# Designs tried in a protein design chat: VH-VL binders against Laminin subunit gamma-3 (Lamc3). Part 16

Target 1, 177 residues: Laminin subunit gamma-3 (Lamc3), of Mus musculus (Mouse) (q9r0b6r508to684)
Amino acid sequence: HIRSDFRHGAGGWQIRSMGVSKRPLQWSQSGLLLGLRGGEELSAPKKFLGDQRLSYGQPVILTLQVPPGGSPPPIQLRLEGAGLALSLRPSSLPSPQDTRQPRRVQLQFLLQETSEEAESPLPTFHFQRLLSNLTALSIWTSGQGPGHSGQVLLCEVQLTSAWPQRELAPPASWVET
Below, E stands for the ipSAE of ESMFold2; O stands for the ipSAE of ESMFold2 at other seeds; V2 stands for 0.75 times the mean of E and O plus 0.25 times the DockQ between their complexes.

## First folded at step 7 (VH-VL)

Design g32 (from f5 with heavy chain Y100R R101Y; framework fv_ivicentamab_arm2; at its last look DockQ between E and O 0.42; V2 from the best seeds 0.00; counts 0 for: pae E 8.3 > 2)
Fold by ESMFold2, look of step 8:
Structure g32 (fold): chain C 177 residues (1-177), chain A 120 residues (1-120), chain B 110 residues (1-110)
Amino acid sequence: as target 1 above (177 residues)
Amino acid sequence: EVQLVESGGGLVQPGGSLRLSCAASGFTVSRYYMNWVRQAPGKGLEWVSIISSGGSTYYASWAKGRFTISRDNSKNTLYLQMNSLRAEDTAVYYCARSGRYYWDSGMDVWGQGTLVTVSS
Amino acid sequence: AYDMTQSPSTLSASVGDRVTITCQASQSIGSWLAWYQQKPGKAPKLLIHKASSLESGVPSRFKGSGSGTEFTLTISSLQPDDFATYYCQQYYSYSPETYTFGGGTKVEIK
């Protein structure tokens, strides 16, 4: 798995913005504050990028902490790679991660065409081509003011691909199936 | 114009089966969370089942194992297969759309309902 | 286990009255509560989502409030069109059941 859990800081995650009014990424040992302004995204560090074809058909899993009386805003996972850009919606209704502490929830984003947001014509095999050279992975939320929805923390991001065999193989083994 | 139209209700004997259909227009069913909700005569609303935009299905505990929610994206249609029907399943069955995301909204579009009567 | 307790079950009122309906959740549901209006023989109509956000086209006399476990729907000046049954519904829970409705409140002409 490739994972950020934020125990040692923001884990290389950054706010990516097209606008003005730069603001700091708010971090704690409990997670990143998921209260983004319009036009902002949380951008993943390099370890999530590159060749991620082993994650096709697998979920990206977000673990959230939702305070009592609060709820997360709508969330999209945005991917860029191989000249393509995609937005994904959550693939399932959230399930509790810890039944003793129901304020922790997981969202899954299946890396498959059925999760795509936009209705637009796309090339054949586009999803797998994008994953062969992933250049951006980011989290977008709707622009919301402060409040209960603005107090949600992102506690963990997990990409369900293991690199142990690829790390032990020469680069030429990219063609191995 | 966004619209949901249920069909397939009717009279069925206890132990029988029935499949309800919900035809959608003005939006793409597979982009939304879709629900079945029922209402027994003179009673309140009772949630039955949901299918997520990603295709995951969830059921009320009393419906699990007897009812199956599904959709056909080529027909833009939601289904509820009901098996082993009992007299207590007599109700108007509604299909309803909720948001494109979890916790996005309540059920903002409803069909007019189809009556299922389970009686000897 | 997200039981929704709605009160009162029946409420008699006159045009112009201020009407308050309450809904209590057995566990915190945050702000993720909806209110519906239903007339006899018709499908429910969504009035309010996220506890307090009015749906488009809903008259401003309807107001939702509350968070956590206690919620209210208030009609500031009851109109003839408002005699109906009202339901609350939580949409926070996803295990073991996804959603639950309150038992309903029938608002009748006095």
Scores: ipSAE 0.016, ipTM 0.603, lowest interface PAE 8.3, mean pLDDT 80
Fold by ESMFold2-Fast, scan of step 7:
Structure g32 (fold): chain C 177 residues (1-177), chain A 120 residues (1-120), chain B 110 residues (1-110)
Amino acid sequence: as target 1 above (177 residues)
Amino acid sequence: EVQLVESGGGLVQPGGSLRLSCAASGFTVSRYYMNWVRQAPGKGLEWVSIISSGGSTYYASWAKGRFTISRDNSKNTLYLQMNSLRAEDTAVYYCARSGRYYWDSGMDVWGQGTLVTVSS
Amino acid sequence: AYDMTQSPSTLSASVGDRVTITCQASQSIGSWLAWYQQKPGKAPKLLIHKASSLESGVPSRFKGSGSGTEFTLTISSLQPDDFATYYCQQYYSYSPETYTFGGGTKVEIK
C-alpha cells in the first residue's frame, strides 16, 4: 500500500489551481488543513503516480479529522493519466475510525469505472489504461457540505493495492495452461 | 423512464426466510446508493438497509445478523435476504434510490412496495 | 443517535390554509434533511432535499426551512392533493445507522 500519514510534514502534497499556481499548505502533526478555495485541488506526490494498475478495483482511503459537531465536506478524487481525466465520487458513507473527539472518519474511493462522477463511465480497458500511467491524483471539494472545510484535517491518504508485488508468476504464455 | 419494481413478498411463518428482489430500469443500480425501507400496516417509514456504489453495506441495528442487502450488477437488480423472520417484520418493503454521492441521500425513486406477512 | 421528532402527529386543515410541520433532530444535522409526501396505498414521494431545495415538479407552495436541529415544512395554500402523510428524514450521519425518519404528520380534511 502507498501511504501519506503527515507525521513529519506535508510529504510533497501541494495546493494547485489549474495545475500552475500553488498556495502554502497549513500543516500540523494532526494533519493537513483541508481548506480549499474555488478552483483549488490538493495534489498527490509522485509516489502515488505512475503504474497503479494493481490498485484497480481497490480503494483510495482518506482519513479525516473533523471538529466537534462537524462532518466532512463533499470530497471528490480527480485522476489523470494516459490523456484521460475523470472525477470519482466516494464509494462508501463516511465511517468513524473512533468515537473520541476530535472525531476521525474514513472516506473511500473505489478505483473502478462505476465510481466515476460522469453519467457515461469509461470502459474497463480505458480506466485500466488511465491507471497504467497515472499523472495526477488530486483531492477537491464539490461545494458545500454539512462540515466546515477550513477546520477539517486530512490525516492520512492510502492507495490500496490488490496484492503486494513480490513473487510474480511468469506470463501465461511461458507456462503450460 | 426510471423505475423500480419489487417482488418476492408473501406469507411466511415465524422463523422462516424470504428473499425480496428489486428490478431497476432506466438507470444502473451499481452507480447509486440503494435502500430498503419498510412500513408496517398503519405505521411510519423505517429504514432497513443501504448498499453503497462500492458495495459497502449498512443496516438498522434490529436488522443486523438477520437481513442481508446485495445486488447483481449484471441483472441490474437489488435484493434483500431476510432470515429468522418475526411477526414484527410484517410490513410493505420498498426499494428506493438515493443519490450517486453520500451527501445526496434524498430518495428520489421508489418501487411500488411488496407486502411481507409473517404469521402462523 | 440522531432521533427525529416530528410534530404534530396529526393536523386537520381546510383547502387554502397555511400548514406548518416541524421536525426536531436530537443533535445538529446541518441542512441534511429531506421531506417526503405519502398518499394512502402509494410509495413516498421526495419533495425537498437539503432542508430547502425543492425537487423538480413539486409545487412552489411547498417550502422547507431550518438548519441544525429545527426544521419546518410549510404549505402556503393547501390544495386537495396535499392531504397526505408527511415525513422528514436526516442523512447527516457518518455512522452505519444512516437514515432516521420522523414519525410522520398526517394532514387530514377538517
Scores: ipSAE 0.363, ipTM 0.761, lowest interface PAE 3.8, mean pLDDT 85
Fold by ESMFold2 at other seeds, look of step 8:
Structure g32 (fold): chain C 177 residues (1-177), chain A 120 residues (1-120), chain B 110 residues (1-110)
Amino acid sequence: as target 1 above (177 residues)
Amino acid sequence: EVQLVESGGGLVQPGGSLRLSCAASGFTVSRYYMNWVRQAPGKGLEWVSIISSGGSTYYASWAKGRFTISRDNSKNTLYLQMNSLRAEDTAVYYCARSGRYYWDSGMDVWGQGTLVTVSS
Amino acid sequence: AYDMTQSPSTLSASVGDRVTITCQASQSIGSWLAWYQQKPGKAPKLLIHKASSLESGVPSRFKGSGSGTEFTLTISSLQPDDFATYYCQQYYSYSPETYTFGGGTKVEIK
């Protein structure tokens, strides 16, 4: 699995914005602050990119820390690869990561056509082609979920692989030059 | 255009089982959050179960272990398997569509319901 | 579980009256609340989602308000078509139970 948990830094995550200078991402050991402005997204580091076909049909899992009485904001996952671009909807309801940590919640995004925002999603062949050369993986959020005032943190991002142990292979984070 | 049609209700004895079906048209079931809701005669609405677009299932506490929500994407159909039925399960059972996101609207499409009667 | 308490259980009103129905959540639910209208022998109809957003085709005399634990459905000028039972519903939860309906409010003609 490929993971960012932010224990030792922002993990290479950056704010991606159209037409403006890159602004600093606010980070803590508990996670990345979700306070994006309009037109901004959180862009994943290189280890999530490249050939990710082993993740087809598997989830990207986001773990959030939500303040007491708050809710996760609307969140979408955006992918670019092989000249294609698409957005994915959450495939699950928000749920606790662990019942002993009630303020943390998980969201899942299945990497398959049924999760696409578009009404006419890509066929399996084209979706897999996108994953064969993933050039961007980004998190979009409105930044305003229902609930009390408070900061929502992104605590972990995990990209799941279908065959993590079969005939061990290098991490899928590199792309041949 | 968008429609839900429930079927499979009827009279059963206590301890019996029924499988309810909900045929959807005008939209793809697996792209939405889908629900079962029941209403006992003369009583209010009671949520029973939900299946997420990704296939995760959730139940009211009283339904866990007895009821199973599922879907068949090739038939565009939602199901509710009800086992170990009791008299208090007597109700009209509705199938209802929620949104495509967890932050979407409530249940915007409902079927007309199917009556389940549990009695000796 | 997020219990929902709805009041009143029944009210009588005349055409043209302003009618107010309240819904109380046992815990904060933010704005994850919907309002439904149900007429006898028919399925419920969604009126309002996200506490205050009117569903398409719902008359503007219906207004939802509130957040957190207290919510209100107001009908500014009651019409003959509005005599029905109204339900509130939370539709988001961190617990194994995900949705809870209020007990309902029957609006009857005086």
Scores: ipSAE 0.184, ipTM 0.692, lowest interface PAE 4.9, mean pLDDT 81
ESMFold2 (binder alone), look of step 8: mean pLDDT 90; pTM 0.932

Design g38 (framework fv_ivicentamab_arm2)
Fold by ESMFold2-Fast, scan of step 7:
Structure g38 (fold): chain C 177 residues (1-177), chain A 121 residues (1-121), chain B 110 residues (1-110)
Amino acid sequence: as target 1 above (177 residues)
Amino acid sequence: EVQLVESGGGLVQPGGSLRLSCAASGFTVSRYYMNWVRQAPGKGLEWVSIISSGGSTYYASWAKGRFTISRDNSKNTLYLQMNSLRAEDTAVYYCARSGYGRYWDSGMDVWGQGTLVTVSS
Amino acid sequence: AYDMTQSPSTLSASVGDRVTITCQASQSIGSWLAWYQQKPGKAPKLLIHKASSLESGVPSRFKGSGSGTEFTLTISSLQPDDFATYYCQQYYSYSPETYTFGGGTKVEIK
């Protein structure tokens, strides 16, 4: 698995707009402040890029810390590779939680070619081509959420990848434990 | 030793059906993208169908609705069910292996010797 | 539709000649093109994948080049074993349903 937990800083993540690095990230031991402005995206460091075909069908997991009374913003992942681009919405919604307290929520984004909210889903082979040379993985928000999210922290990003050995293993090892 | 052996070809009347088999040895069919490719007598190669390691299937537009690609993992065998056969379907049918798992960007590196399907009379 | 046009359809050559076969795609296919060799009565043999990646066991005299819409297969010094029909195949497509082979180039002895 590839992971950013922000224990030692922003870990190479950058705020970008129109491909250009913009203002500095606000970092703390608890995570990155996820306060993106119009046209801005939070761009992943190189360890999340390159050949990520082993992550096909696997989730990207974002862990957020949401303040009392707040709601997670409508977050999307934007993927670019091999001249292709696709935006994905979470594959599942967070379970209901007590909103009177600060809470941790996880958003999962399945790395696959179809999404209920995708404007133009990619054919399977095109999506796998995109993953064969991933040049950008970015977090952005669309629209306006019901609550303001100025205090939401990004605490962790995990890109789940199947271990390369699994492709050489006997059929029994394809069952995940 | 890695091998593919096709069988099931023969003479069929127009409108008939035929099922081709492709038995694999030396590797596990379910871990690869598997293809059917045909070649009419004296003509070029024509792609027919593919099944992914995950089980997704795709067909040439002219094959869609008439042909079905499938596999039996317990027998390590690939199949092509052909329905509503036409004279234009007369060809040698090859099975071919490409791409391991998610590495579909490889070409077709292992081929069977082909099985002849004749649709006539 | 990704039309794949090979030229020439037939080529006459002598042992030791440099042979070049061209493949043109009607739309850009990046580098998603393979080359195959087929001898009479036999199944095709993969020579090159991803436009220029030589398969293990294939002689170094075979070279693939190109990207986008124009591709070539070159045999730098033709050997007796190389008289065969050669096919390009694109595996880019908007959908796998449109995968296409070129029409083939038969390399014959002069």
Scores: ipSAE 0.005, ipTM 0.490, lowest interface PAE 14.2, mean pLDDT 79

Design g39 (framework fv_ivicentamab_arm2)
Fold by ESMFold2-Fast, scan of step 7:
Structure g39 (fold): chain C 177 residues (1-177), chain A 121 residues (1-121), chain B 110 residues (1-110)
Amino acid sequence: as target 1 above (177 residues)
Amino acid sequence: EVQLVESGGGLVQPGGSLRLSCAASGFTVSRYYMNWVRQAPGKGLEWVSIISSGGSTYYASWAKGRFTISRDNSKNTLYLQMNSLRAEDTAVYYCARSGYRYWDSYGMDVWGQGTLVTVSS
Amino acid sequence: AYDMTQSPSTLSASVGDRVTITCQASQSIGSWLAWYQQKPGKAPKLLIHKASSLESGVPSRFKGSGSGTEFTLTISSLQPDDFATYYCQQYYSYSPETYTFGGGTKVEIK
């Protein structure tokens, strides 16, 4: 698995706007402060990029620390590669809130094609082409301002790979099993 | 072309159980977030439960422990198992499709016609 | 708790009128708000998602605006087909047990 745990620093993550680095990232020993402004993205270091086809069908997992009374913002994962770009929303919902103490939640982003844009699933080969030469992996929010996100810490990012390392199988037909 | 059709509603005595079905056509339920939403006679819409494309399930606090959302991918059908029914569960129950677009989030864009559940002695 | 307050609860209007319905969130929900139309005996119909994005097939007289905590649905020239109950719904929360609908606004004939 490829991981950033932010235990010893920002680990090469950068805030970008329109692909250009804009301002310093805020770090603490507990994680990175998610204080993204409109148009800003938190961009992954090189270790998350390149040929990531072995991560097809596997999740990207974000671990967040949310203070009592807070909620994570509507976080999206943006992927770019091979001239293609798309945004993913969490494929699973965080566990129900418990505000007794600062808590951690996980958001999972399944690296798989989806039919959410149309009534038919997007061709698997488009998504696999993107993963064959990943040039950007970024965290952003489509919501308003820093608001609730200003108090949220990013504690870990994991890019999951299949084990052992195997070639991707040809796509199956677009029917349920 | 795309449709949701509910069935399974009816009269039930307090403490009884019912299972609602929601058959999808024109799309695949496992690729969407699927919801149950209810509406008591003369009242507003109330969210009941959701199942994510990844299979995670969540419930309104009053439904937790009594209601179970599930799906059968081979039948392209969504279910709501309702146990320990109370008079206040009397409502029209709708299934609805929602999810996230690649560039944008969208609400519940496809709804069934609803099925009436009446809990009465 | 993301309470959604709709106003007015009932609105009387004539064909051709400009109608405005307001939805207030107890906390900022960004633009993560949908508007629905429900006619008697029918399922709700999605009109607008993400506060201002008009759904395909919905007449252009419907317009959504706002962000954060205050949102409006405007019908620029009310038609006979528009007499219905309208609901807002937030889907900002990642915990769906907090998904909430507004109380509804019934648009009735004057």
Scores: ipSAE 0.006, ipTM 0.515, lowest interface PAE 11.5, mean pLDDT 78

Design g40 (framework fv_ivicentamab_arm2; at its last look DockQ between E and O 0.43; V2 from the best seeds 0.00; counts 0 for: pae E 6.4 > 2)
Fold by ESMFold2-Fast, scan of step 7:
Structure g40 (fold): chain C 177 residues (1-177), chain A 121 residues (1-121), chain B 110 residues (1-110)
Amino acid sequence: as target 1 above (177 residues)
Amino acid sequence: EVQLVESGGGLVQPGGSLRLSCAASGFTVSRYYMNWVRQAPGKGLEWVSIISSGGSTYYASWAKGRFTISRDNSKNTLYLQMNSLRAEDTAVYYCARDSGYRYWDSGMDVWGQGTLVTVSS
Amino acid sequence: AYDMTQSPSTLSASVGDRVTITCQASQSIGSWLAWYQQKPGKAPKLLIHKASSLESGVPSRFKGSGSGTEFTLTISSLQPDDFATYYCQQYYSYSPETYTFGGGTKVEIK
């Protein structure tokens, strides 16, 4: 699994925006402040990129710290690779919690192509191509103005991988490819 | 062709139960967030419940404890189980697909034609 | 709570008129707002998502604008097919109430 827990800093994550210079991330021991402005995205470091085909059908998990009375903003995960791009909505909703206190919630993003409709961004083959060479993995929010009450912290990002299993077999029957 | 067809509506007495079905064709319900939305005669749209592609469920506060959203992936069908029905639950009930995994998080792009639930003695 | 206040509740208009419908959120929802059209006896139809993004097949005379708490739907030159009830819907919050619709605006013939 590939993970950023932000215990010792921003871990190579950066705010990026088209045509605008990078600005500093606000970090604390609790996590990164997820205060994106319009047109900004929070971009993953190199360890989340490259060949991620083992993550097909597996979740990207974000852990957020939400202030009292707050709700997580809509968050999209954007993937780019092999000249293709796709945005994903969480595959699961945060569980209802006591909103009177700060709480942690998890959002899961299943790494799977959209439906097989004519408007679907990618067929399965193209989605596998995208995952074979990820050049960007980014977090987007509604971002415009400081309109939400309180501040949401990003506490952890995990990219989940399926782990291949090998069965013990006579040497002549083993396949190493 | 992508479509949703609701069924199971009808007349039921106060305190009774009813299960609505929503059959999908042209797409797979397990890959989308799916909603139930209702509309009382002559009134506006009111959100009832949502189920995520991963199976997590949420309900309007007035529906929680009485209504249960579910799906059967093998039948490609969404359900709404309604218990302890009240006269104010009388409405046309629509199932609706969220756009889910599209490039942008968009609204409900495919709707059924609705099924009427009447709660009356 | 993300209450959605839609105005006016009803408006009378003629073919060719410019029609403006407004939607106000009780708290900022960024641009996470959709607009729907509903004709009598039919299911709603999605017109616009993310405040301003027009759905495929929807005529260009429909335009959504706004962000934060104030949103508008404008029909630049009303056509006979446009007499309907229009609803805004926020989808910003996952909880406590996941979706909230505005009260609707009925656009009727003068």
Scores: ipSAE 0.155, ipTM 0.684, lowest interface PAE 5.4, mean pLDDT 81
Fold by ESMFold2, look of step 8:
Structure g40 (fold): chain C 177 residues (1-177), chain A 121 residues (1-121), chain B 110 residues (1-110)
Amino acid sequence: as target 1 above (177 residues)
Amino acid sequence: EVQLVESGGGLVQPGGSLRLSCAASGFTVSRYYMNWVRQAPGKGLEWVSIISSGGSTYYASWAKGRFTISRDNSKNTLYLQMNSLRAEDTAVYYCARDSGYRYWDSGMDVWGQGTLVTVSS
Amino acid sequence: AYDMTQSPSTLSASVGDRVTITCQASQSIGSWLAWYQQKPGKAPKLLIHKASSLESGVPSRFKGSGSGTEFTLTISSLQPDDFATYYCQQYYSYSPETYTFGGGTKVEIK
């Protein structure tokens, strides 16, 4: 699995924009502030990129901290690779919870396509080809709007990889990952 | 051809229960967000419930605890279980397809023709 | 909660008229607004998503505009097929917020 947990810094994540916006990430030990302006994306560092075909059919998991009275904002996970680009909506959302206290929630983005999703469906090969040479992984959000309190933090990003344990003998007792 | 067909509406007494079905063809239900929307006679549209492609469910505040959205992937069918029905639940109930797991910003692009639920003593 | 206020509730117009329907959100929803057309006894039909994006097969006389809290549906030259009720709908947040519809605007023949 590949993770950024932000306990020790911004983890190489950057704000990217179609312009000259070079404003700094706002970071704390609890996470990155998701208050992106229009046209901005939060771009992943190199460790999330390259050949990520072991993540096909697995989720990207975002862990958020939502302030009292707030909700998770609309979020897209944007991927580029092998000359292709996709934007994903969460496949799994958190259960409804009491909003009067700060809470952590997870959003999951399944890295798998369905041929029936769009008017011109993409075949399975396109998603796997994209993951064979991933050149960008980024988070877009509508930012913080009126009608909620506090700030939403990105606490963790995990790119899940299928481990081929069923295809191999179990590893030695001191290796578990 | 993409279609949604609701069934299971009818006359029921207050306090009763009813299960609505929404049969989908031309697409796989579990790959989309799916909604129930209702319309009382002579009134506007009112959102009832949503199920995500991954199975997460949300409800209008007045429906929570009484209504349950679900799906059966083997039958490609969406359901709405309605319990503790009241006269004000009398409406035509529509199922509607929302966006898939891939984000498309589509709104509710496919609707069924609706099924009438009448709650009266 | 994101309350949607739609106006007018009813309008009378003639074929060829330019008609304008307004939808107000109680707080900003960005561009996450859809417009639907509904004829009596029929299911709603999606016309416009994301405030201004016209659905495939919808006539070009329909135009959506606006962002934030103020949105407009305009029909540039009303046709006989356009006499119907129109609804706006916000889909800004999926949890814990509910989707909400405007109260509708019935477009009637004068």
Scores: ipSAE 0.083, ipTM 0.650, lowest interface PAE 6.4, mean pLDDT 79
Fold by ESMFold2 at other seeds, look of step 8:
Structure g40 (fold): chain C 177 residues (1-177), chain A 121 residues (1-121), chain B 110 residues (1-110)
Amino acid sequence: as target 1 above (177 residues)
Amino acid sequence: EVQLVESGGGLVQPGGSLRLSCAASGFTVSRYYMNWVRQAPGKGLEWVSIISSGGSTYYASWAKGRFTISRDNSKNTLYLQMNSLRAEDTAVYYCARDSGYRYWDSGMDVWGQGTLVTVSS
Amino acid sequence: AYDMTQSPSTLSASVGDRVTITCQASQSIGSWLAWYQQKPGKAPKLLIHKASSLESGVPSRFKGSGSGTEFTLTISSLQPDDFATYYCQQYYSYSPETYTFGGGTKVEIK
């Protein structure tokens, strides 16, 4: 498993942007602030990159702290690797919860085309290929929900690995157009 | 040819139950968020429920505890189980395809024709 | 809760007119807003997603704009096929807040 929990610093995470100015990443022992501006992404350190095929069929898990009265904002997980790029929507969402208390919630992003979907959607995409050489893993969000009393924190990022207990989901092979 | 076809609507008495089906063709339902949306006669659109690509479910507050969204991936079909029906549930019920895992942000781009549910004695 | 207030509720116009429909969110939704067209007895049709992105096959006379709390749908030269009801819809949040639609704007022949 590859993990950032931010208890001892920003963990090598950085704001990546194509903008006029840089701004510092805001963090605390509770996590990283998800108040990104337009065009900004929160970029993962090298330990998340490279050959991550052992994570195929498993989730990237984001643990968030949501303030009272708030909700998680829309979050994309952006992956680049082996000349491919993809933006993912969460595959699993948290159960409904009491919003009057601060709370931890998890978003999961499954790194799989799924076995039932291995056949021929257009355009085709091959997760095993992307994961063979990840060059970027980043988090994008468009902003803050209006129900927040404070701001949403990213408390943990985990890239789940099947080594050595879990078998990977069967790979799919396609000819790309 | 991407299509959604709802079925299972009809007349039911208050307190009764119905199960609506939404058969999908031309795409794999489990790659997408899928929704139910209803429209009472002469009224606007009202969101009912969503199921994520991973199977997480959410409901409008008035539907929670009475309605259950589900899907059968082997049949490529979305369902809405409606229990404890009331007269105010009378509406045309649409299923709608939402964003997929790979092509995010599309909105609800494919809709069925709708199926009418009438709750009356 | 992300309440959507749509105005006007009814709009009378002639072919060739420029019409503008507004949608106000009770809280910021960024750009997570869609516009739909619906004709009587038909399912809604997606026109615009992400506030301003035109859906494939939708005529370019339709334009969406705005972000945050205020959004507009503009039809630059109204055609006979455009007499319909239009809905905005936010899709910003997951839980416990849900998608919501505006109340609709009926565009009628003057």
Scores: ipSAE 0.286, ipTM 0.714, lowest interface PAE 4.3, mean pLDDT 80
ESMFold2 (binder alone), look of step 8: mean pLDDT 89; pTM 0.924

